VHH binders against q9y6x5. Designs and how they scored, part 85

Target 1, 379 residues: q9y6x5
Amino acid sequence: LPPKLLLVSFDGFRADYLKNYEFPHLQNFIKEGVLVEHVKNVFITKTFPNHYSIVTGLYEESHGIVANSMYDAVTKKHFSDSNDKDPFWWNEAVPIWVTNQLQENRSSAAAMWPGTDVPIHDTISSYFMNYNSSVSFEERLNNITMWLNNSNPPVTFATLYWEEPDASGHKYGPEDKENMSRVLKKIDDLIGDLVQRLKMLGLWENLNVIITSDHGMTQCSQDRLINLDSCIDHSYYTLIDLSPVAAILPKINRTEVYNKLKNCSPHMNVYLKEDIPNRFYYQHNDRIQPIILVADEGWTIVLNESSQKLGDHGYDNSLPSMHPFLAAHGPAFHKGYKHSTINIVDIYPMMCHILGLKPHPNNGTFGHTKCLLVDQWCI

## First folded at step 3 (VHH)

Design k16 (framework vhh_8h5u_2)
Fold by ESMFold2-Fast, scan of step 3:
Structure k16 (fold): chain B 379 residues (1-379), chain A 123 residues (1-123)
Amino acid sequence: as target 1 above (379 residues)
Amino acid sequence: EVQVVESGGGLVQPGGSLRLSCAASGFTFSRNDYYMGWYRQAPGNQHERVAIITRGGSTNYPDSVKGRFTISRDNAKNTGYLQMNSLKSEDTAVYYCAAYDSGEIYTSGYDYWGQGTQVTVSS
């Protein structure tokens, strides 16, 4: 029987939440498995980009999902969540569920992971749910476990996505201890439900389970606003994305727009596309706009008004506040092992190894995850 | 109180046009993290998004309405619009205005929905 893997994401689960709140169910999971304390995600530190990096092992400039809001200069297409079903946006990479279905006679299953309700290279996840935020965690879990137990060819790769704690992180901010403790306790209870369900169905002992996230969250404030309207008039550009990374498409000469922006705020870096720092790996794609503005941590770019947002992400991927964690349990993983840091792009080649798949060329380094795996020597 | 109210629906012949309006009260479309969308539901179907517009004015449409529908907003009037051209019988549905206050594409801190306005495309 081929090995099986369930990949679970809790959106916006900042790594240091593990130190500031109690997670009895997650701690029991970790006790019999592994914990990576920090996962260094890709820039920009947003939901769609990082979820696609997890399953492709590629930087955003390489897989083509470069933001949650995008414009493609060559085709003149615009991207939002209503347009996420256009394969055009997703076809610059091959995600692991496609590889899983094509290399061996195996099935994939998906409950809401970004991209899984889209035919990518004419291949859609064998079992999937169309994205709908109103669908409960329990219903997503029921479908995934049903497909893991009752499929032919067998489901060997399954994904499950949940919107919290990101939604509450935006609404309340990560420093709101009262509201965040309530939300995070509910997440821990959902992890307990997940483990119990897998045990009751006889799946727990032979299933590899990864629990991770795409990014963290930082506190925002009405005292930390950058008013873009004070820098440049609306008529000079089209705004593709606003905050904390503004994507600017000039309507006039690019140099003129850049000159109006470059010294406007001490809390924002302004880059011409070719000057974006190499360490971001955020330059070589037509969907990256000619001018990018990057706000400092906790600063919000606004258009002559206040933002009600109390938490945000998208900031520099070197910031610990932007980092998620990774916990895993199953026959492929050591028991009770703690690791400091991996890159988010390293998850893909590790998962390919667990499933016995040949990875597509990618930016991950298998060596970084060797210490987690029972069949590997720690470097 | 906080609400959105749709108007402008009605009966129109195939090939005709309608402009729907969405008036907000108790909150403003001027928030920087604000998205506004139009959704429709025909009897027996799930809600389908037909247009979305961001705070900065970027728009998106599914293929079924692209080129025929145009979403816009007037932040000073706290009102959103959906211009519908070349209407087909398949466009018959109740149209809902929805507003998202903050968050990303999949997450929002606040969602506000109207009660809907009927659009019927028939001869």
Scores: ipSAE 0.036, ipTM 0.483, lowest interface PAE 5.8, mean pLDDT 88

Design k2 (framework vhh_8h5u_2)
Fold by ESMFold2-Fast, scan of step 3:
Structure k2 (fold): chain B 379 residues (1-379), chain A 123 residues (1-123)
Amino acid sequence: as target 1 above (379 residues)
Amino acid sequence: EVQVVESGGGLVQPGGSLRLSCAASGFTFSRNDYYMGWYRQAPGNQHERVAIITRGGSTNYPDSVKGRFTISRDNAKNTGYLQMNSLKSEDTAVYYCAAYDSGEIRTKPYDYWGQGTQVTVSS
């Protein structure tokens, strides 16, 4: 009876993969649903920041997950994949699963979406899996569908996260057609499995399903390296994050560090925090370091050693290579509708509308997504 | 000549212990954000992460090995270790050492990957 929503993320699914490869299962999903061709993500275009923006509707400076590696100068805490479970890092925003559980007598379920295994404002998803990369897509799907059918209070919001095609995008690079076609075919088969499972269990006709991603991928090369050690001695700063956006905490005068860096490479922009372009919405948070370095697309910042990665992300969010897509199907969505672009922060207020939740203040604009929805007038 | 080399694998009875070593050459664990990890692959299965350690000594383990496996690193020797206790038949796999940049949380690029060492738990 209450509306239900399953939010699925395939990490690193670049939007234009849809134009360059065959996706028969995803195309069948889209034919009876909606497609947003490009989702303009938030800066920086990294996994944890953008996954948290999807579920909060906030820019990174507002929700506080400003990078995959962070440092807080006041508490001296460090955030990384080893230290991602401290609620301190996640408590600057309220994600949709928390709102879902607190506003009505409803449950949330999570298969490994970033943040779902952390108590945020003393609330954790009613059903969740601790992050473990070895758990198959099938096991994640089995748990989510079991919880959608067999929970009290009912699960009305569920999330499902999968690490591909990001892992292969990093390893092979997006220009490796042979390896990427194999990886993307496997993902399309997983989408087929998802739809078939939902149909078999009687969920398909009454469940809203969103398939999206956090960012894209661009080709890197050993010919496009920026050696930070050639710019500045390591004794002058603490390195908080490296590539393609370096977060620099000076140990000496900030202007002296800036002057050593600003002309080091023609393929890197160097910003004092207050000079970061307003369009990034990446300035008003203490976790953003005093100096930020932004590499040009396809360039990798290194510390006196080579990089083995052939693909990367984190670059300027205006780059189409950094954009994911969004596809959706279900009773809330039109059938066979195609939309050009939305902002990633727009997903949150749309999801709140579908679930009948009052959104927390956010940076999204509901009007940007209303053409996707059957209960809204587009014009 | 950048490489990581595993050693210490072998045949052990259920309930036994093994200590694996990972020796790095051609690079150092001197970067602030560099991880060393242990991964395993049983026949017919995908690679599974079993342990990660950062330069600062922070560790992570999946539920399948928590309390039984311990990862450690000697930065001065440029060597990582995996102490495996209370071994089960399910732990039978080829074990791999990898060193990678910590800047990519979930889908970590592998900067260096070893050839693997076989662990067999059988009676």
Scores: ipSAE 0.091, ipTM 0.437, lowest interface PAE 3.6, mean pLDDT 88

Design k3 (framework vhh_8h5u_2)
Fold by ESMFold2-Fast, scan of step 3:
Structure k3 (fold): chain B 379 residues (1-379), chain A 123 residues (1-123)
Amino acid sequence: as target 1 above (379 residues)
Amino acid sequence: EVQVVESGGGLVQPGGSLRLSCAASGFTFSRNDYYMGWYRQAPGNQHERVAIITRGGSTNYPDSVKGRFTISRDNAKNTGYLQMNSLKSEDTAVYYCAAYDSGESRTKPYDYWGQGTQVTVSS
């Protein structure tokens, strides 16, 4: 029986939620598996970039999905919708499902993970669902388990994506204990349903399952707004992305635009592309704009209007509020082991090892995840 | 009541032009967190995206309409537009306006859909 892996993402699941709320089903999963308490994600701390980093092991400047809204200066193409299926955006890297299908004649299955409904290097996931937010978790789970249990060649890599708690994190903010408690309890129940379904189908004992997320969430406020219209007139630039990282494409001299922005607010940093901090690994790609603005945690960049978002993400990846966790269970993983921190790019080489795949060159360090695995020696 | 309503459809000859309007009611396009898009559906086909515009004015079009169609919005009037030039018989479809939360986290593709307006390109 070849090794099998199911990778599950709950979008926007901040690591600190585990300490502030009760998760009986997730804790039972962890008790017989492993927990990484914090996963340091890539900058910018947004959904599409981090989901693609998980499955490629690359920083955003290397895999090319540098934001949820992008402009490519060389080709003059725009990406601004989750329904954009142009392979151009995704072709700067090879995600694990493509490698899985090409290296060992195995199948991949996907329930809505970003990129899985797009042909990448002329290869699309063997089984997939087109993105549709109205499809229930149960329907996604039913399809994934059907494909894991009844496919030839066998499905050895499967992904499952769920939009919560991110949607509610944006709407209510992470400090709304009443609403977040309700949302997080429902997620824990979905984890219980997942485990029960895998047990019922005879998959549980032989399947490796990873539960993780792409980023966390921080509280925003109408008292913490940066009005970009107070800094610079709309006629001087094209806005590629707004908040909390603004991507500015100048229509006039770059230095003139920079000078209008650089001292406008004490709550944002303004960078020329070449001055973006090296620690972000966010510079070497044509889709990164000539000027970026980075808001301080909890501050929202606006265009002379209010924002109704009470929670947001995209901020500095050193912030603990931006970090997700990783939990895993299965034959590849130790039981009852806790680890403090890994980098999100480390997940890819670990998954390649579990599946017996040769990883493409990547920014992850396999040594960081060795202590999670039963077949590895670690100190 | 929260809704979007399309108008401006009709019958036009090949090579002609139409401007579609999308009026929002019960919410405002002046918010920085709303995207607006146009979709179309021809008989027997699935919905296809025609145009997207962000609050900041960034736009995206498929190759089939690029250079012929222009999306715009007037946040002060709470109205979006689709200017359609050089219309072809293959542009015949019901056109839908959609307004949605910016979707920067992928959580919702659309918050509100209109009921559609018919565009027929025929001689």
Scores: ipSAE 0.137, ipTM 0.590, lowest interface PAE 5.3, mean pLDDT 89
Fold by OpenDDE, second read of step 4:
Structure k3 (fold): chain B 379 residues (1-379), chain A 123 residues (1-123)
Amino acid sequence: as target 1 above (379 residues)
Amino acid sequence: EVQVVESGGGLVQPGGSLRLSCAASGFTFSRNDYYMGWYRQAPGNQHERVAIITRGGSTNYPDSVKGRFTISRDNAKNTGYLQMNSLKSEDTAVYYCAAYDSGESRTKPYDYWGQGTQVTVSS
């Protein structure tokens, strides 16, 4: 039988939550599998970009999903959470479910993972759910496990996405121990439900399961605001994305806009596109705007009339608060092994290896995950 | 109200042919907006995708029906089709049509499935 893999994402699950809160079910999962304590995600540290990096192995500049909100100046198209269905945005890369789907005697399934309800390169998963935040985890889990267990061609790759603890992190802030304890307890219970469901269906021993996340969460405050309106007139630019990484499209001379913003705040770096640090791998794409603003950790870029979150993400991807974790269980993985760090783009070649797929060119390094796999030598 | 309704099923002898229809209402069924697939399930058996048509018009079939089944759609009629030729007893199942909205926003709740149509192949 071909190997099977279920990729699960709990949005905004910061890595150090594992140290600061109790997760009985997840800890049991880890005990019988592997843990990567910190996953360095891609810049910017946002949901759509990082989820697509997981399944493509590419930096954002390469796969083309460079933010949750994007604008293409040539086509005049917009991308957002509520407008993400145009294949135009996704077709600069080939996600793993498409690669898997195109194989003989294989199919892919998806429960609301970003991009899975969009035809990419004229291919869509055999089984998928249109995104709907109102659909329960239970329903998503039931569909995924049903497809994994009863489909023909067999589902060999499946994705499952859940919006917590990200939403709550934004609402309460990651430092709210009372509320976040409650939220994270629920997440652990969901993991318990997942494991129980797999055991009940006889999938647990043979299914490879990865539980991960796209980014962490940092604490924000009303005392840490950067108001752009204090620095530049709104008529001089179009805001494509706001905080903590603002994408600026000048309506006047770029240099003039830059000069007005460069000294706006000591807690914000302003970059011309060509001057974006190489370490971000966030330069070589037309969808990246001419000027980007990067707020320091915990600072929020605002306009005069903006709502504030108590937690946010999207900051420098070197910050520990932005890092998620990865846990995995199944026949491909060791038991009781912990690893310190990998890059988020390393997940793709690992998954391809597990599934026996030839990976597309990617930025991941398979060598970084060899120690997690039973069929590889640990270097 | 969005609705998908299958029709065209029935009793047919081995070697016979049937054409199933999938009528969509409440939305415009177009090549650019929707994917379509046909699935079947017999009692006690696996849920099986028997055909899918991609945005670009590419089709995919499992080996079990390849060469015998053909999926198509008529956008003007807002209808999908499954032409089934050289039917076999093992093709007996309830057949479902699924329409996948790829042109709408993320707020779209679900793919659209019908109640199915029974196909029985028996001598």
Scores: ipSAE 0.045, ipTM 0.322, lowest interface PAE 7.2, mean pLDDT 92

Design k4 (framework vhh_8h5u_2)
Fold by ESMFold2-Fast, scan of step 3:
Structure k4 (fold): chain B 379 residues (1-379), chain A 123 residues (1-123)
Amino acid sequence: as target 1 above (379 residues)
Amino acid sequence: EVQVVESGGGLVQPGGSLRLSCAASGFTFSRNDYYMGWYRQAPGNQHERVAIITRGGSTNYPDSVKGRFTISRDNAKNTGYLQMNSLKSEDTAVYYCAAYWSGEIYTKPYDYWGQGTQVTVSS
């Protein structure tokens, strides 16, 4: 029987929430499994880019989903949530569900993971749900478990995506302990429901389950705003993305735009594309604009008005506030093991190993995750 | 309490005009926090974007409505508008207003969708 894996994401689940709140159901999951305390995500620390990095093992410059709002300089196409179904945006990489379906006569199932409702290299997830934020966690779980138990060829890779705690993190900010406590307790209860459902259906003992997230969250404030309109007139550029990473497409000489921006605020860094720090791995793609502005943690770039965001992400991926965690349980994983840190791109080659798939070339390092696995010797 | 409400729909002859309004309650519009857009859905079809105004005030339209529709906003009145000119029978649909952050595709903490307003273009 081929090994099976369910990959679950709770969007915006900051790693240190685990230390500041109680998670009885998640704690029981970890007791008989593994915990990675920090996952170093890719830059920029946004939802679509990091979800695609998890399933491809690639930096954003390599997989092509470089932001949640994009412009392609070669084709002149614009990316937004209304045209995210265009395969053009997703075709620069091969996600694991495509590899799973093409290598071994296996099926994949998806409940709302970004990209799974799009044909990528002419292959769409065998079973999927079109994205709809109104669909409950319970309905997503019901479909995934039905497909795991009732498919031919068998579903060996399944994904499940949930929008919280990201939505509440933005609305209330991560420092609002009263509201975040309520939200995180609900998430823990959903984890309890997940485990109970898998046990009742006879899946729990033979299924590998990974629970992770794409990024964290940091506190924002009306006292920490960068007014871009005070730096440069809007007629000099087209704005592709605003905050906390601004993507600037110049309408005049690039050097003139750069000179107007470079000393405007002590709380943002201004980069010409070729000067973006190598450590970001955010340079070699036509969808990365000629000038990129990066705000300091907790600072919001605005256009001469206030911001209602009390929490945000997208900041420097070296910041612990931007890091999610990873927890896993199943026959492939040790029991009761804690690991400090992995890179988010390392998840892909680990998942390929568990499923017996040959990974496409990727930026992950299998050695970083081998200590989590029972069939590996940990040096 | 917090909601977005569309108005201004109705029956109009081909070649006619309508102005749709999108009123926000318990929520304030800002170029820095969110963008707003108009979407439509005809029976049997998926939702189609017909106009968007971004956080920077730039606008975008699909070729099917470009030159005929104009999106605008009045931040002081917390109201957005869609001016629809030279209406065609294929413009018949329920029109929805939405307000959300352009940088947050799936998790839209200030994502507010209205209940829709019917536009019928018929003789």
Scores: ipSAE 0.014, ipTM 0.391, lowest interface PAE 6.6, mean pLDDT 87

Design k5 (framework vhh_8h5u_2)
Fold by ESMFold2-Fast, scan of step 3:
Structure k5 (fold): chain B 379 residues (1-379), chain A 123 residues (1-123)
Amino acid sequence: as target 1 above (379 residues)
Amino acid sequence: EVQVVESGGGLVQPGGSLRLSCAASGFTFSRNDYYMGWYRQAPGNQHERVAIITRGGSTNYPDSVKGRFTISRDNAKNTGYLQMNSLKSEDTAVYYCAAYDWGEIYTKPYDYWGQGTQVTVSS
């Protein structure tokens, strides 16, 4: 029978939470599987960009989801709603569920993963749920397991997305141990529920399961604000995205806007598009604005107001606080193996290998994940 | 203190078999954070990993030895093994046992290396 894979994301699960809190169910999963301690995500370290990088193996400049709020200078379209279902935004790449459906007589299933409720290159996930944050983890899991057991052609690739601990990380901040302990215990219980249900349905022994996340979380404060209105008048630019990476579209000469911004705060770097550091791989796309502002870790860019966020992400992808982890279990994976670091773009070619799919050209390196797999020699 | 000691090497004809042993002292293989591996170095070649076994018992081998070599552990005796079958002249090398803590697996240097045991395959 064809190999099967379930990809699970807990949004905003910072890697070092594993060291600071107890996860009995996740630790049992890892003990009989593999753990990658840090996953180096792509810049900017935001939800939509990194979720699309996981399933395409591409940097944001290549797959086109460059932020959670975007403007395309060529077409003059604006991505202003997180529910934007215009295929235009998603069509610069081919995600794994599309490849899975097109290369073999196979089906894909999706519970809320970003992009799965959008037809991409005229192909939508065979089974999917329209995004709705009010749908419980239990209902998402019930649908995914039903589709894994009761589909023809068989579902070989399935995705499951959950909004926590990101929502609570923003609300309480990652350093609120009392509130975060409660939230993370609930997530560990959901992982226990996932494993239990897969066992009860006879799926556990033959299913490959990856548990990962898109980014981490860092502590913010009302004492660490950058007031953009004190730097530049709103009449000189259009604001495409604000914090912690501001996307600035000038209404006047670009150099004049840059000069008003470049010395405004010691806690913010200001880049003309062509001067964005090469290591970010964040330059070659029409949706990247002429000027970007990058706040230092824990600093929030505001418009003459206070921020409600006690935690945030989107910062420099070299920061350990921005890194998630990856855990996996199943017939493709070693048991009891721990690996230090991979790049988030490496997940896609690994998943293609597990499923027997030919990957589309991508920025991942299969060699980086070989040590996780039982059928691969690792040097 | 903490050490690993290899034994079981020797001279064998092509097609023969040898079983190498790796005795650990000062720590235990039954810990949930230790991996065991076998490496070899032939004259003129770089160090090559020939087998690894994880805490959970998963194994991995390069194509050059797949199907011929088998790695195992006896946690009660605190000893690791490498069973080598269908030996070739190309397998001639000094074989090293390595044990390393969870956080830095596959990096060099390892925390615990033995002095090596010589395996010579010749007619």
Scores: ipSAE 0.000, ipTM 0.200, lowest interface PAE 18.5, mean pLDDT 86

Design k6 (framework vhh_8h5u_2)
Fold by ESMFold2-Fast, scan of step 3:
Structure k6 (fold): chain B 379 residues (1-379), chain A 123 residues (1-123)
Amino acid sequence: as target 1 above (379 residues)
Amino acid sequence: EVQVVESGGGLVQPGGSLRLSCAASGFTFSRNDYYMGWYRQAPGNQHERVAIITRGGSTNYPDSVKGRFTISRDNAKNTGYLQMNSLKSEDTAVYYCAAYDYGEIYTKPYDYWGQGTQVTVSS
């Protein structure tokens, strides 16, 4: 009866990993489904912002999760921890699980997707797991499949989030082929486990499954550091977020802080908020600070310290290294279709269509995903 | 060169207290550029987060330790602490200190994990 959708995210799964490593289980999934080779994410290319963009169809300036660390100038609140359960941060948008529960009298289920353990507009996912990075993929999968099979009203939208390959991408860097090969093989095996579990439970043939990610990863180095302390004393500003996009709240005149920073490094762009490039869609929100610094790909902003991070993300969303992919399988999707590129905000209206939900106003374009869907005319 | 080293573990009676220390080298807390957390692992269990302190001094604890454990930082000593009160046998575990870049909250590899310090709550 009602269509069902499982949305799976493997954090930090850079699109070109698909070209440089073997994924037998993922390739079998794609062979009988669809592949979008590149998903152009939103700026900044960070976990919380992009995961919330996937489920709202909105740019960060519109949904309000503008970074993993935030300060709101109007309310004077700080968001600097993943355990911040204050709905204030999430209430500028309506994520798809809230719409699913309110429009269709259906249930939603969540294993760790950002925001699903927070009541948003007084609505929390019907079934959820409080975020805990120590919980295995197996336990997350067991809970999701149990809820998909044993819920009333039926679970029609489910989410599953996994921290890899992002954690290893940061630790080893994406150019460490030995370590990344091991990590990516393990992820492919988890995809195999997911498909096998769904088949054994009789869910596979009637469930729509999307496998995607929020961003990619680029190689960093101790040779590519930008030391803010060399340009400006820390007493002149409050640091809201550091790297690779620094969010600066001036303690003195904004122009004076800007002048000290603007020529600090040839590998960093310094923007007054009103001068942030329009293409970023990163300006119209009180949580975006008066001065934003954007490091060039592979450069790390530091405060007179070394960084041990060998890989990072958050960089310009035009960079292919920042792009994830999207693969999907199920009754809503064509079999064996490959598509070049969509915007990450396009995923939300597509998912609303699959579930029969009326989307909230959003920045996505349904036409961009029509060719993936069997019930749409595409020529 | 970034390192954190735990100390202060040991054997303690139920209802007792311990203070763990996490000494940092290769980076500084004085500029609030790092988050710091305490994690524990009992035999057969996965790592459990027991405390986090952010740049701004904001703290978070799971219900299992909330009200009993307190995390803090001493910027002058470049050291973090975990004060553990009203200890229970269920608190028996190896305790780890971790430090990570500001803003890396979900998918963070910690810049460094310490080697761990054993806490045993029994007679």
Scores: ipSAE 0.000, ipTM 0.231, lowest interface PAE 14.9, mean pLDDT 87

